# VH-VL binders against Lysosomal thioesterase PPT2 (PPT2), part 34

Target 1, 268 residues: Lysosomal thioesterase PPT2 (PPT2), of Homo sapiens (Human) (q9umr5)
Amino acid sequence: SYKPVIVVHGLFDSSYSFRHLLEYINETHPGTVVTVLDLFDGRESLRPLWEQVQGFREAVVPIMAKAPQGVHLICYSQGGLVCRALLSVMDDHNVDSFISLSSPQMGQYGDTDYLKWLFPTSMRSNLYRICYSPWGQEFSICNYWHDPHHDDLYLNASSFLALINGERDHPNATVWRKNFLRVGHLVLIGGPDDGVITPWQSSFFGFYDANETVLEMEEQLVYLRDSFGLKTLLARGAIVRCPMAGISHTAWHSNRTLYETCIEPWLS
Key: E = the ipSAE of ESMFold2; O = the ipSAE of OpenDDE; V2 = 0.75 times the mean of E and O plus 0.25 times the DockQ between their complexes.

## First folded at step 17 (VH-VL; framework fv_nofazinlimab)

Design p49 (from p48 with light chain R59L Y101W; at its last look DockQ between E and O 0.81; V2 from the best seeds 0.84)
Fold by ESMFold2, look of step 17:
Structure p49 (fold): chain C 268 residues (1-268), chain A 123 residues (1-123), chain B 112 residues (1-112)
Amino acid sequence: as target 1 above (268 residues)
Amino acid sequence: QVQLVQSGAEVKKPGSSVKVSCKASGGTFSYYAISWVRQAPGQGLEYLGWIIPMFGIAKYNEKFKGRVTITADKSTSTAYMELSSLRSEDTAVYYCARGPGFTDNWEGYFDYWGQGTMVTVSS
Amino acid sequence: DVVMTQSPLSLPVTLGQPASISCRSSQSLVYRDGNTYLYWFQQRPGQSPRRLIYKVSNLDSGVPDRFSGSGSGTDFTLKISRVEAEDVGVYYCMQATHRPWTFGQGTKLEIK
């Protein structure tokens, strides 16, 4: 029998968005128990990410308890950050495959239709004034906003991303790294035509330097210092990179070829 | 210019509920938190909670323990505060005020206030 | 909850003389972005509150320049350099660094 699969949605999302993904899993892995967590739906996904982590933690505990052999996570967009935080704060998780489906793992610095809708008069270069305020940190998008031109503010004021990346010192850093390293595989999925994740390489732990040149995962300080275990995972052969062109942000969970290439092999 | 106009005074019995409206005009109402503050007679100011009409997200001061519900209708630019299980201690003037928001001028932190709504709770 | 304590609670002043109102917080109001989210409001008799000062020391538009704010950390002051008759009312400090947002208990300013 196959390990249960837990699906964690993204910003403005709901369980309906994953209907095609569920169909693919049912066809290729019959009998797999798949749970799409139906929390913080729609506009509730704007609530602080730590509140979402707490709520999703409460939901996954009984599922993991019923599956002592392990579970898989498929975590889409903002949901990938929720899942990474879950893996850090849960010392008793039994996740085998963590499948990060077009998630802004190193943060977001993008001027997209989503940004314009949320911040109608502001440009990405000005959002640090809102996002790194106590007001801005009450909203999920600002919890992973990563302005490469205001790195001091990011490091000091980010209430979420700078902490789960180990970029700001905190008393739980060693324990969170240990917990995260319990994962069997980290499967990173994304691509250049996503249109929302900016830079799209954030889905692979790449991000801008101060000149907006993308540095790959292995060039990031969090990797070089092994702050939360990326270097250890890569050396262990536990990181799978699965880029795919031609897929827009809302289509990652409805593309059959993407599923067969990047997701299916990891749903043991 | 931003204006906040509230519904009229109300007299209520203990145990009932009251719903106060706050209609906004001028500015980008839907992108700012509309906040609620009350003032008992002769007393200071007490913060209740806020809503951002564009997002439909509300947050409450925990001391009101589920008695306060804040909603908004962005099509009419109107926010509502409902207080249930009323007690005599809830007798106060209830104000709406503009809080912070999501525009370049985001720092609203109570820069505009409604005229206030007297709510009297008596048996 | 962060407690905001004002002193004095009642402040009789002579017209034309300076006035000073103290506000202390139970925790630092400096946020990790380096800003201090401390605000001052005036409530004239029979009126809604009016914001005077935002983020410690910035005057709102239309507020006379005889008003000033200062302070840091946990200790803040509102000053009126020359009190005028129109300044009668209750003055409140408020913090927005920490949740929930909280007000001081008020300082009633009266002439004489």
Scores: ipSAE 0.824, ipTM 0.910, lowest interface PAE 0.8, mean pLDDT 92
Fold by OpenDDE, look of step 17:
Structure p49 (fold): chain C 268 residues (1-268), chain A 123 residues (1-123), chain B 112 residues (1-112)
Amino acid sequence: as target 1 above (268 residues)
Amino acid sequence: QVQLVQSGAEVKKPGSSVKVSCKASGGTFSYYAISWVRQAPGQGLEYLGWIIPMFGIAKYNEKFKGRVTITADKSTSTAYMELSSLRSEDTAVYYCARGPGFTDNWEGYFDYWGQGTMVTVSS
Amino acid sequence: DVVMTQSPLSLPVTLGQPASISCRSSQSLVYRDGNTYLYWFQQRPGQSPRRLIYKVSNLDSGVPDRFSGSGSGTDFTLKISRVEAEDVGVYYCMQATHRPWTFGQGTKLEIK
């Protein structure tokens, strides 16, 4: 039988968004038990990511326990960060494939529709004033806001991304790295036409330098220092990169071609 | 100028619930939190929680162990604070205040206050 | 919770004389962004609280410049250079660096 699939949604999302994905999985892998976690839906997805991680952890533990052979994670957008953190804090997870579906794995620095709605009077260049404050960190978007022009502020004030990245020293860094490395495969999916993840390379752990030049994963300090295991995963062939053009952010979970090319191969 | 107008005084029995309203006027209900603070007679100020009406997201002081519920109605620019399982110790003036907000400065952090609502809990 | 301790709790002052109120926090109020989220409020008798100062030393609009705030880390001070009759009331410090937000006990300023 196929391993169970757990799906974690993104910002302002719900289980309904994954109806096509469920259909695709059912068609190609009949009998697969797919669970789309109905937690922190809609506006509740604005809650701090660590709160979400705790909630999702409580939900996935029973599922994993019933699947001794392992499970697959499909985590969309903001959900990809939640899942990465989840895998970092769980010392007993049994995730075979972690599929990061257009997730801002290296953070967000863009004036997206989400940003404009939440911060209508602020541009990305000024958002650091809000996001890195105690108030700002109450919101998920700010938990992975990565201002390349205020790196010190990011490193010091980010209560989530900087920690799971191991960019700021903390007592759990070694353990989290060990836990995350339990994953069988890390499948990174994203593309240039996403329109939301900024830069889109963030889905592949690429990101801006101080001049807003996009650097690839291998140029990132988190990789070079192997702070949470990217270098190790790559070395053992556990990282899969699946870029695809022509897909908007809200279509990653609904595109059949994308599913067949980037998702399906890792559900066996 | 922003004004916060609260509902009138309440007298409640122990074990009952009270719901206080706070109506905002002067233009800005959007993108500001409404915070609630109470003050027992002759005592200091105590933070209860806040809500962002635009998002319907609320945060609470855990000290109240789930007895506080903060809601908002965007259509009427009104925030509500409900306190259940009332005790004599809950006798206080309850204030709503504006802030914080999603602005670049912090001048909107409790910059406007309601007139207060006296809640008396007695058997 | 962060404990905010004010001193004195009672402050009798002669008109025209200066006043000083201390506020001490049980831990540093410096947030990771480098800012200190310490506020001062005034509550006149029978009135709602009024914010005087935000982030340690920033005076609110409409507040007389005889009021000033200072301090860092765990020690903060509100000063009134020349106390006036309208200054009678209770003054509170509040921290918003840590959850939950907490207030000092209040300092009651009275005219001798």
Scores: ipSAE 0.870, ipTM 0.922, lowest interface PAE 0.5, mean pLDDT 95
ESMFold2 (binder alone), look of step 17: mean pLDDT 89; pTM 0.905

Design p50 (from p48 with heavy chain E107P, light chain R59L; at its last look DockQ between E and O 0.90; V2 from the best seeds 0.80)
Fold by OpenDDE, look of step 17:
Structure p50 (fold): chain C 268 residues (1-268), chain A 123 residues (1-123), chain B 112 residues (1-112)
Amino acid sequence: as target 1 above (268 residues)
Amino acid sequence: QVQLVQSGAEVKKPGSSVKVSCKASGGTFSYYAISWVRQAPGQGLEYLGWIIPMFGIAKYNEKFKGRVTITADKSTSTAYMELSSLRSEDTAVYYCARGPGFTDNWPGYFDYWGQGTMVTVSS
Amino acid sequence: DVVMTQSPLSLPVTLGQPASISCRSSQSLVYRDGNTYLYWFQQRPGQSPRRLIYKVSNLDSGVPDRFSGSGSGTDFTLKISRVEAEDVGVYYCMQATHRPYTFGQGTKLEIK
């Protein structure tokens, strides 16, 4: 039998967004038990990510317990960060494939139409004033806002991304790394035509430097220091990068070609 | 200029509920939190919680969690604070105030206040 | 919760003389962004609170410059260089660095 699949949605999403994905999985892997977690749907997805991590943890623990052979995670957009954190805090997870579906794994520094309405009076260059404040950190978007021009603020004030990345020292860094390394495969999916994740390379742990030049994963300090296990995972062949062009952000979970190429191979 | 106008005084029995309204004008309602603070007679100020109207998300002082419900109606630019299971200790003037917001103007923390609503809980 | 402790609780002042109110927090109010979210409010008799100072030392528009705020970490001070009759009321400090937001007990300023 196929391992169960757990799906975690993104910002402003609901389970309905994954109806096509469910169809694809059912067709190609009949009998697979797929659970789309209906937690923090819609505007509730704006709640702090650690709160979401706790909620999702409570939901996945019983699923994992019933699946001793392991489970697969498909985590979309913001959900990818939630899942990464989830795998970092769980010392007993049994995740075989962690599929990060167009997730801002290295953070977000863009104010596309998808996000701009949240900050009507602010440009992305000014969002640091909001996001790194106590008020801002109460919202998920700010929990992974990564301003390359205000790195000190990010490192010090980010209550989520900087921590799961091991960019700021904390007492759980070693344990979280150990836990995350329990994953069988990390499948990174994204593409240049996403239109929301900025830069789109963030889905592959690439990100801006201080000059807004995009650096690759291997150039990132988190990789070089192996702060949460990326270098180790890569070394053992556990990281899969699946870039695809021509896919908008809201279509990653609904594109059949993308599914067959980047998702299906890791559901066996 | 931003104005917050609250509903009139209330007299309630113990165990009942009260719902106070706060109507905002002269600014953008949706992108600023509306905070609620109360003040018992002759006492200090106590924070209850806030709501961000654009999201409909509220945060509460845990001291009141379960009894306080903060809501907002964007169409009328009105925030509401409902307090249930009223006790004599809940007798106070309840204030709404413009809280923080998704703006670069950080003077937005409690920079505007309503006139207050007296809620009296008595047998 | 962060406890805000004001002193004195009662402040009788002669007109034209300076006044000083202390506010101490049970823990540091410096947030990770480097800012300190400490505020001062004035409440005149029968009126709603009015913000005077935001983030320790920033004077709100319309507030006389005879008011000033200072401090850092856990110790903060509101000063009035020359007290006027209109300054009668209760003054509160408030922190917004930590949830829930908390107020000091209030300092009642009266004219001798």
Scores: ipSAE 0.882, ipTM 0.929, lowest interface PAE 0.5, mean pLDDT 95
Fold by ESMFold2, look of step 17:
Structure p50 (fold): chain C 268 residues (1-268), chain A 123 residues (1-123), chain B 112 residues (1-112)
Amino acid sequence: as target 1 above (268 residues)
Amino acid sequence: QVQLVQSGAEVKKPGSSVKVSCKASGGTFSYYAISWVRQAPGQGLEYLGWIIPMFGIAKYNEKFKGRVTITADKSTSTAYMELSSLRSEDTAVYYCARGPGFTDNWPGYFDYWGQGTMVTVSS
Amino acid sequence: DVVMTQSPLSLPVTLGQPASISCRSSQSLVYRDGNTYLYWFQQRPGQSPRRLIYKVSNLDSGVPDRFSGSGSGTDFTLKISRVEAEDVGVYYCMQATHRPYTFGQGTKLEIK
């Protein structure tokens, strides 16, 4: 029998968006219990990410308790950051596969259609003034905004991403790393035609340097310092990278080839 | 030229509700928080909460949560504050003010105020 | 909640003389971005509040340069170098570093 699957949606999203993914799972893994969490949907996904983590934590605890042999997480877009924080704060999680479906794991620095809709009068080069203020940190988008040209502000003022990446000292960093490392597999999915995640390599823990040149995961300080366990996971053979071209941001959970190639093998 | 124009004075009985409007003009209504602040007679200023019309999300000072509801109508550029279960101590002038936004506007934090709406709660 | 304490609560002053209003916070107002979100407002009799000073020491446009703000951490001061008749009113400090936003109790400036 197959381990239960928990699905966590992204920004401006809801459980209905995953109907095709559910169909694929049902066809290839009949009998699998799949729960799509119906929390912080639509515009409520703009609430602070720590508030979302707390709410999702309360929802996943009973599901994990009923499945002592383990569960899988499929976490889309912003939901992948929520899930990574869950794995850090839960010392008793039993997640085998954490499937990060086009998530901005190293942050976002882009004037995408979604950001232009929210910030039509602001250019990405100026958003740091809003996002790193106490006002901006009350919104999820700003919790993972990562301006490569204002790294000092990011490191000091990010209330979420800099903490879960272990980029700023905090008393829980060692415990969070230990908890995260209990995951069986980290499956990273994304691609160059996403059109929203900027840079798209953020889904693979890549990100811009100060010249907006993308550095790969293995070139990032968080990897080199093993600040939350990426180097340890890679050495253990627990990181799976599954890039796929030709998929736009809203289509990751409705592409059968993507499912069969990148998701299906990890739903043991 | 940002302007915030509020609805007129209200006289209410204890236990009822009041809804104050705040119409914005001369600026980008959807991109800024519309905040609510009150001032009881002879007293200082007290913050109630805000809404961002673009998101439709409101946040309240916990002291008023459960009694205050803040909404916005983007089509009319109008924010509303409704206070329920009125008590005599809710007698105050209620102001709307422009809070922070999602622009590169640097000043933020109550740079424009409405004219105020007197709400009197008496039996 | 962060408590904002102003002194004095009543400030009678002679025209042309300086005035100074103190504001103390129960917690540091320095946010992690290095900014201090401390604001000063003036409320003239019968009028809505008007912002004078943003982020400790920056004058809003149209505010006379006889007004100045200073301070750091938990201690802040609003000064008027030469009080004029138009300065009569109540002055409030406000912090926006912490939630909820909180105001001082006000300082009523009056001409002797």
Scores: ipSAE 0.654, ipTM 0.830, lowest interface PAE 1.8, mean pLDDT 90
ESMFold2 (binder alone), look of step 17: mean pLDDT 88; pTM 0.902

Design p51 (from p48 with heavy chain M54I; at its last look DockQ between E and O 0.82; V2 from the best seeds 0.83)
Fold by OpenDDE, look of step 17:
Structure p51 (fold): chain C 268 residues (1-268), chain A 123 residues (1-123), chain B 112 residues (1-112)
Amino acid sequence: as target 1 above (268 residues)
Amino acid sequence: QVQLVQSGAEVKKPGSSVKVSCKASGGTFSYYAISWVRQAPGQGLEYLGWIIPIFGIAKYNEKFKGRVTITADKSTSTAYMELSSLRSEDTAVYYCARGPGFTDNWEGYFDYWGQGTMVTVSS
Amino acid sequence: DVVMTQSPLSLPVTLGQPASISCRSSQSLVYRDGNTYLYWFQQRPGQSPRRLIYKVSNRDSGVPDRFSGSGSGTDFTLKISRVEAEDVGVYYCMQATHRPYTFGQGTKLEIK
């Protein structure tokens, strides 16, 4: 039998967004138990990410317990960060494949439609004033806002991304790294035509430097320092990068070609 | 200029609920939180919670143990504070205030206040 | 919760003389962004609170320059250089660095 699949949605999403993915999984892997977690849907996805992590943890624990052979995670957009944090805080997870589906794994810094809607009077260049404040950090988007021009603020004030990245020292860094390294495979999916994740390379742990030049994963300090295990995972062949062009952000979970190429191979 | 206009005084029995309204005008409503603060007679100020109308998300002072519910209606630019299981100790003037918010005015923490609503709880 | 302690609680002042109100927090109000979210409010008799100072030392528009805020970490002060009759009321400090937001007990300024 196939291992159960747990799906975590993104910002403003619901389980309905994954109806095509469910169809694809059912067709290609009949009998697979797929659970799309119906937590923090819609506007509730704006709640602090650590709150979401706790909620999702409570939901996945019983699923994992019933699947001693392991489970697969498909985590979309913001959900990818939630899942990474989840795997970091769980010392007993049994995740075989962690599929990060167009997630801002290295953070977000872009004036997207999401940003314009939520911050109509603010440009990305000024969002640091809000996001790194106590008020801003109460919202999920700000929890992974990564301003390359205000790195000190990010490192000090980010209550989520900087911590799970091990970019700011904290007492749990070693344990979180150990826990995250329990994953069998880390499958990173994203692409240049996403239109939301900015830069799109963030889905592959690439990100801007101070000049907004995009550096790849291997150039990032988190990799070089192996702060949460990326270097170790890569060394043991556990990281899969699956870039695909021509896919908009809201289509990653619905594109059949993408599914067959980047997702299906890791559901066995 | 931003104005917050609250509903009129209320007299309630213990165990009942009260719902106070706060209507905003003269500025944007959806992207500023509406905070609620109360003041018992002759006492200081106590924070109750806030709501960000555009999101419909509210945060509360846990001291009230779920008795407070804050809501908002974007179409009327009105925020509401409902306090249930009323006690005599809940007798106070309840204020709404603007801020904080997702605006360029990142300093908008409690920068505008309503006129207050007296809520009296008595048997 | 962060406890805000004001002193004095009663402040009788002669017209034209200076006044000083202290506010102490039970823990540091410096947030990770480097800012200190400490505010001062004035409440005149029978009126709603009015913000005077935001983030320790910034005066709101329309607030006379005789009002000034200072301090850092856990100790803050509101000063009135020359008290006027219109300054009668209760003054509150508030912190917004930590949830929930908390206020001081209030300082009642009266004219002798």
Scores: ipSAE 0.873, ipTM 0.924, lowest interface PAE 0.5, mean pLDDT 95
Fold by ESMFold2, look of step 17:
Parts: structure tokens; C-alpha cells; sequence
Structure p51 (fold): chain C 268 residues (1-268), chain A 123 residues (1-123), chain B 112 residues (1-112)
């Protein structure tokens, strides 16, 4: 039988968005127990990511306890950051596959529809002033905002992303790395036509340098220093990269070819 | 010019609730937090919580957890603070004030205050 | 919660003389962005509070230049160089570096 699957949604999202993904799993792997966590829905997804991590942790503990053989995580968009933090803070997680579905793993630096919606005239170049303040860190978007032109502020003031990436020293860094490394596989999914994640390579732990040139995962300091285990996982053969063109941000969980190519093989 | 105008004084009995309004004008209501602060007679200032209307997100001082609710109506540019299970210790002037926002002039840490609303709780 | 302690709590002062109000926080108010979110407010008798100083030392528009703020870390001071009759009231410090926002107990300034 198949391991249970836990699904974690993204910003401004709900469990209904995953109905097609659930259908695909049911059709290809009948009998799989799939739980779509319906916490921090809609506007509540703007609450600080550490609050979301705490709430999601409380929800996954009983599911993992009932499945000592292990579980799989499918985590979409902002939800992939929640899941990566869960894997770091949970000493007792039993996750085999962590499937990161178009998640801004190295952060976001983009003029997207939701950014323009938030600020009447604001552009991405100015958001750092708000996001790296104590006020801005009260909001999830700012918890993973990564301005490549103000990297000192990001490194010092990010309350979430810089910590889970091990980019800023903290007392739990060694324990979080150890916990994260207990995952069986890290499956990275994303693509150039996403339209929201900026740069889209953030879904593969790539990101901009100061000239807005994308450096891939293996060129990032967090990889080179192995700050939270990426280099170790790659050396172990545990990282799967599954890029796919032609998929917009809201369509990753409703594309059959993507599911069959990038997701299904990892739902043992 | 930002102005915050609050509802009038209220006299309430213990165990009841009160809902104080704060109407904003001359500014961008949705993009700034509206914060609530109270002051018991002859005493200092005590922070209650905030709401940012564009997100509909409120956050409360844990001291008042379960008794305070802060809401906003964008169509009327009005924020509300409701305090339930009133006690005589809740007798105070309740102020709304502008907090930080999500805009170029975001640093509104209590830079504009309402006139205050006296709430008296007595038998 | 961060405790904000003001001294003195009562400050009688002679017209035209300086006044100084201290505010101490139970932990550093320097945020990781390099800013210190410490604010001063004036509440005249029967009125709403009015912000005087933002982020330690920056005077708000319309605040007389006789008011100044200083300090760092955990120790902060509001000074009035020459007290005028209109300065009577209660002065509060507030921190916004840490959640929840907290105020000092207030310092009542009176003309003696």
C-alpha cells in the first residue's frame, strides 16, 4: 500500500484547488490516504510564516504518528516554505518524499499581480524598506522577500527565510539541518512560465546575484556551505529536479502530465 | 490630512459588550493599520491590537485574548473595536490611532489619534 | 512583554527651565534592520496623545524645536530645553521593536 500524502497549500489558497491532484492520486495509486490541510486559508495565509508552521505542525503530528512507515509531503508555492521549516523544526518527522511544487525556496523578488495589489504605486525595488522592518515581518510575503540589492538587510532582518536557509547564525541551526536531512527525497518542481515565482529558479534553490543574474543551486552559498543540507542531499542522490515549461502558477496541481512525470514516481 | 473620528461616550453594565467605531478621512484607510489603545482614569496607555483593512488581518495583545475583536469596513472607511464581558476595570477612554502601513509613507507608528471614546462600566 | 520604565513619574519644573525624562527598556530596542523603534508622546490635560518624536530622535512636523530625543539600546531621554506653560501634561515613551507594543508608565510634567 502507499504511504499517506499530506498536501500544504499556498498564498490565498484553499483545499479545493487540489481536487484534480487528489483525483490523479486516487486513479493511479488507489487506496492512498490523502489529507489536504485546510489551515491559514485565504487572507489568513498572510499571517507570519512561523505562526503557520506552528499550526501546520500541530496538524501533521497525529497523521505522522498513525503512519510509522512514513508519509509524503506535497507543498505548493508558499506552502513549500512552510513544509521546509516543518522538516527542520520537527525532531520526529517521518517524511520520505518532500515534493516542492513551484515554491519560492530562495525567496521572491518580483513585480507580480499580488505585489501591485498590495501597493498602489510601489515597485519591487522599494519593498525592502517595509519588509525588513518589524512591521513587515508580521506578514508572510515579507518573510521570504529577498531583495538582491539589499542583501545585508535580508540577511540580518529576515525572521524566516534567512533562518531556515542557515544564512544567519542562530542557536538551532545545527539541529534544524540534522532534522531536514532525515527526509528521503527532495523533489523540486517549477518552470519558466510560472509567472509568479520570481525568479522562477527560486523553486530550484536558484536566485539572483546583485546584477539580477540567476545563479543556480550549486552556485549559492547556502549550497556551498551546506548550511541546511543541500550539498549532502545532492551527494546522497536525494534531490530530484523536475522542471516543466508551459505551466502557469495556478495550474501546477491540475496538469496530468506534470503529475505523472514529476509527482507520481515519488509517491511510494 | 488624516483624521480619525470616534463614536460617542457609552455607559455599560458589567457583563455586556461595547463596540467603538473609528472613521478615517483624508487618507488611505485600507493601507494603514488602525490600532486601539485605552487609558483608565488617571492611568497610562495600554495597547489592545490592530487591523490592516486591505488584508482583513487583525492581531491582538494577548492580555485581552478572547474579549477583544477588531474589524474594519472598507466601504465606510471605519474600524471597530468590540470588548465583551465588560468589568468595572474596563472603564477607560478608548483611542484609535494610525499604525504602520503598506505604502511609500508606511511609518505611521501612532502618528494620528482619534479624539477618544469614554466607556464607563458601572452597576 | 518588554517593560518600559520611565523616571521620574512626577516632574515639577519652573517655567523657562529645562526638563529631562528618562525611559529604560527591559531589552534592547535595536531591531535587526539597524533601526530603533522608540517613540515619545505628549498628552495635554483632557486631550488625545500626540506623537512628538519618532525613532529615538526625529521630531514630528509641527513639534517645537525645544523638544529633543536621544539614547540608544535600552536607555532613552526626552528633553525640553525651556519649558513653557503649554508643555504641561503626561509624557509617554513607547517601543514598537517588539510585539506587543508597550508604553512607559508616563511622566506628569507640571509647572511649580
Amino acid sequence: as target 1 above (268 residues)
Amino acid sequence: QVQLVQSGAEVKKPGSSVKVSCKASGGTFSYYAISWVRQAPGQGLEYLGWIIPIFGIAKYNEKFKGRVTITADKSTSTAYMELSSLRSEDTAVYYCARGPGFTDNWEGYFDYWGQGTMVTVSS
Amino acid sequence: DVVMTQSPLSLPVTLGQPASISCRSSQSLVYRDGNTYLYWFQQRPGQSPRRLIYKVSNRDSGVPDRFSGSGSGTDFTLKISRVEAEDVGVYYCMQATHRPYTFGQGTKLEIK
Scores: ipSAE 0.781, ipTM 0.895, lowest interface PAE 0.9, mean pLDDT 92
ESMFold2 (binder alone), look of step 17: mean pLDDT 90; pTM 0.917

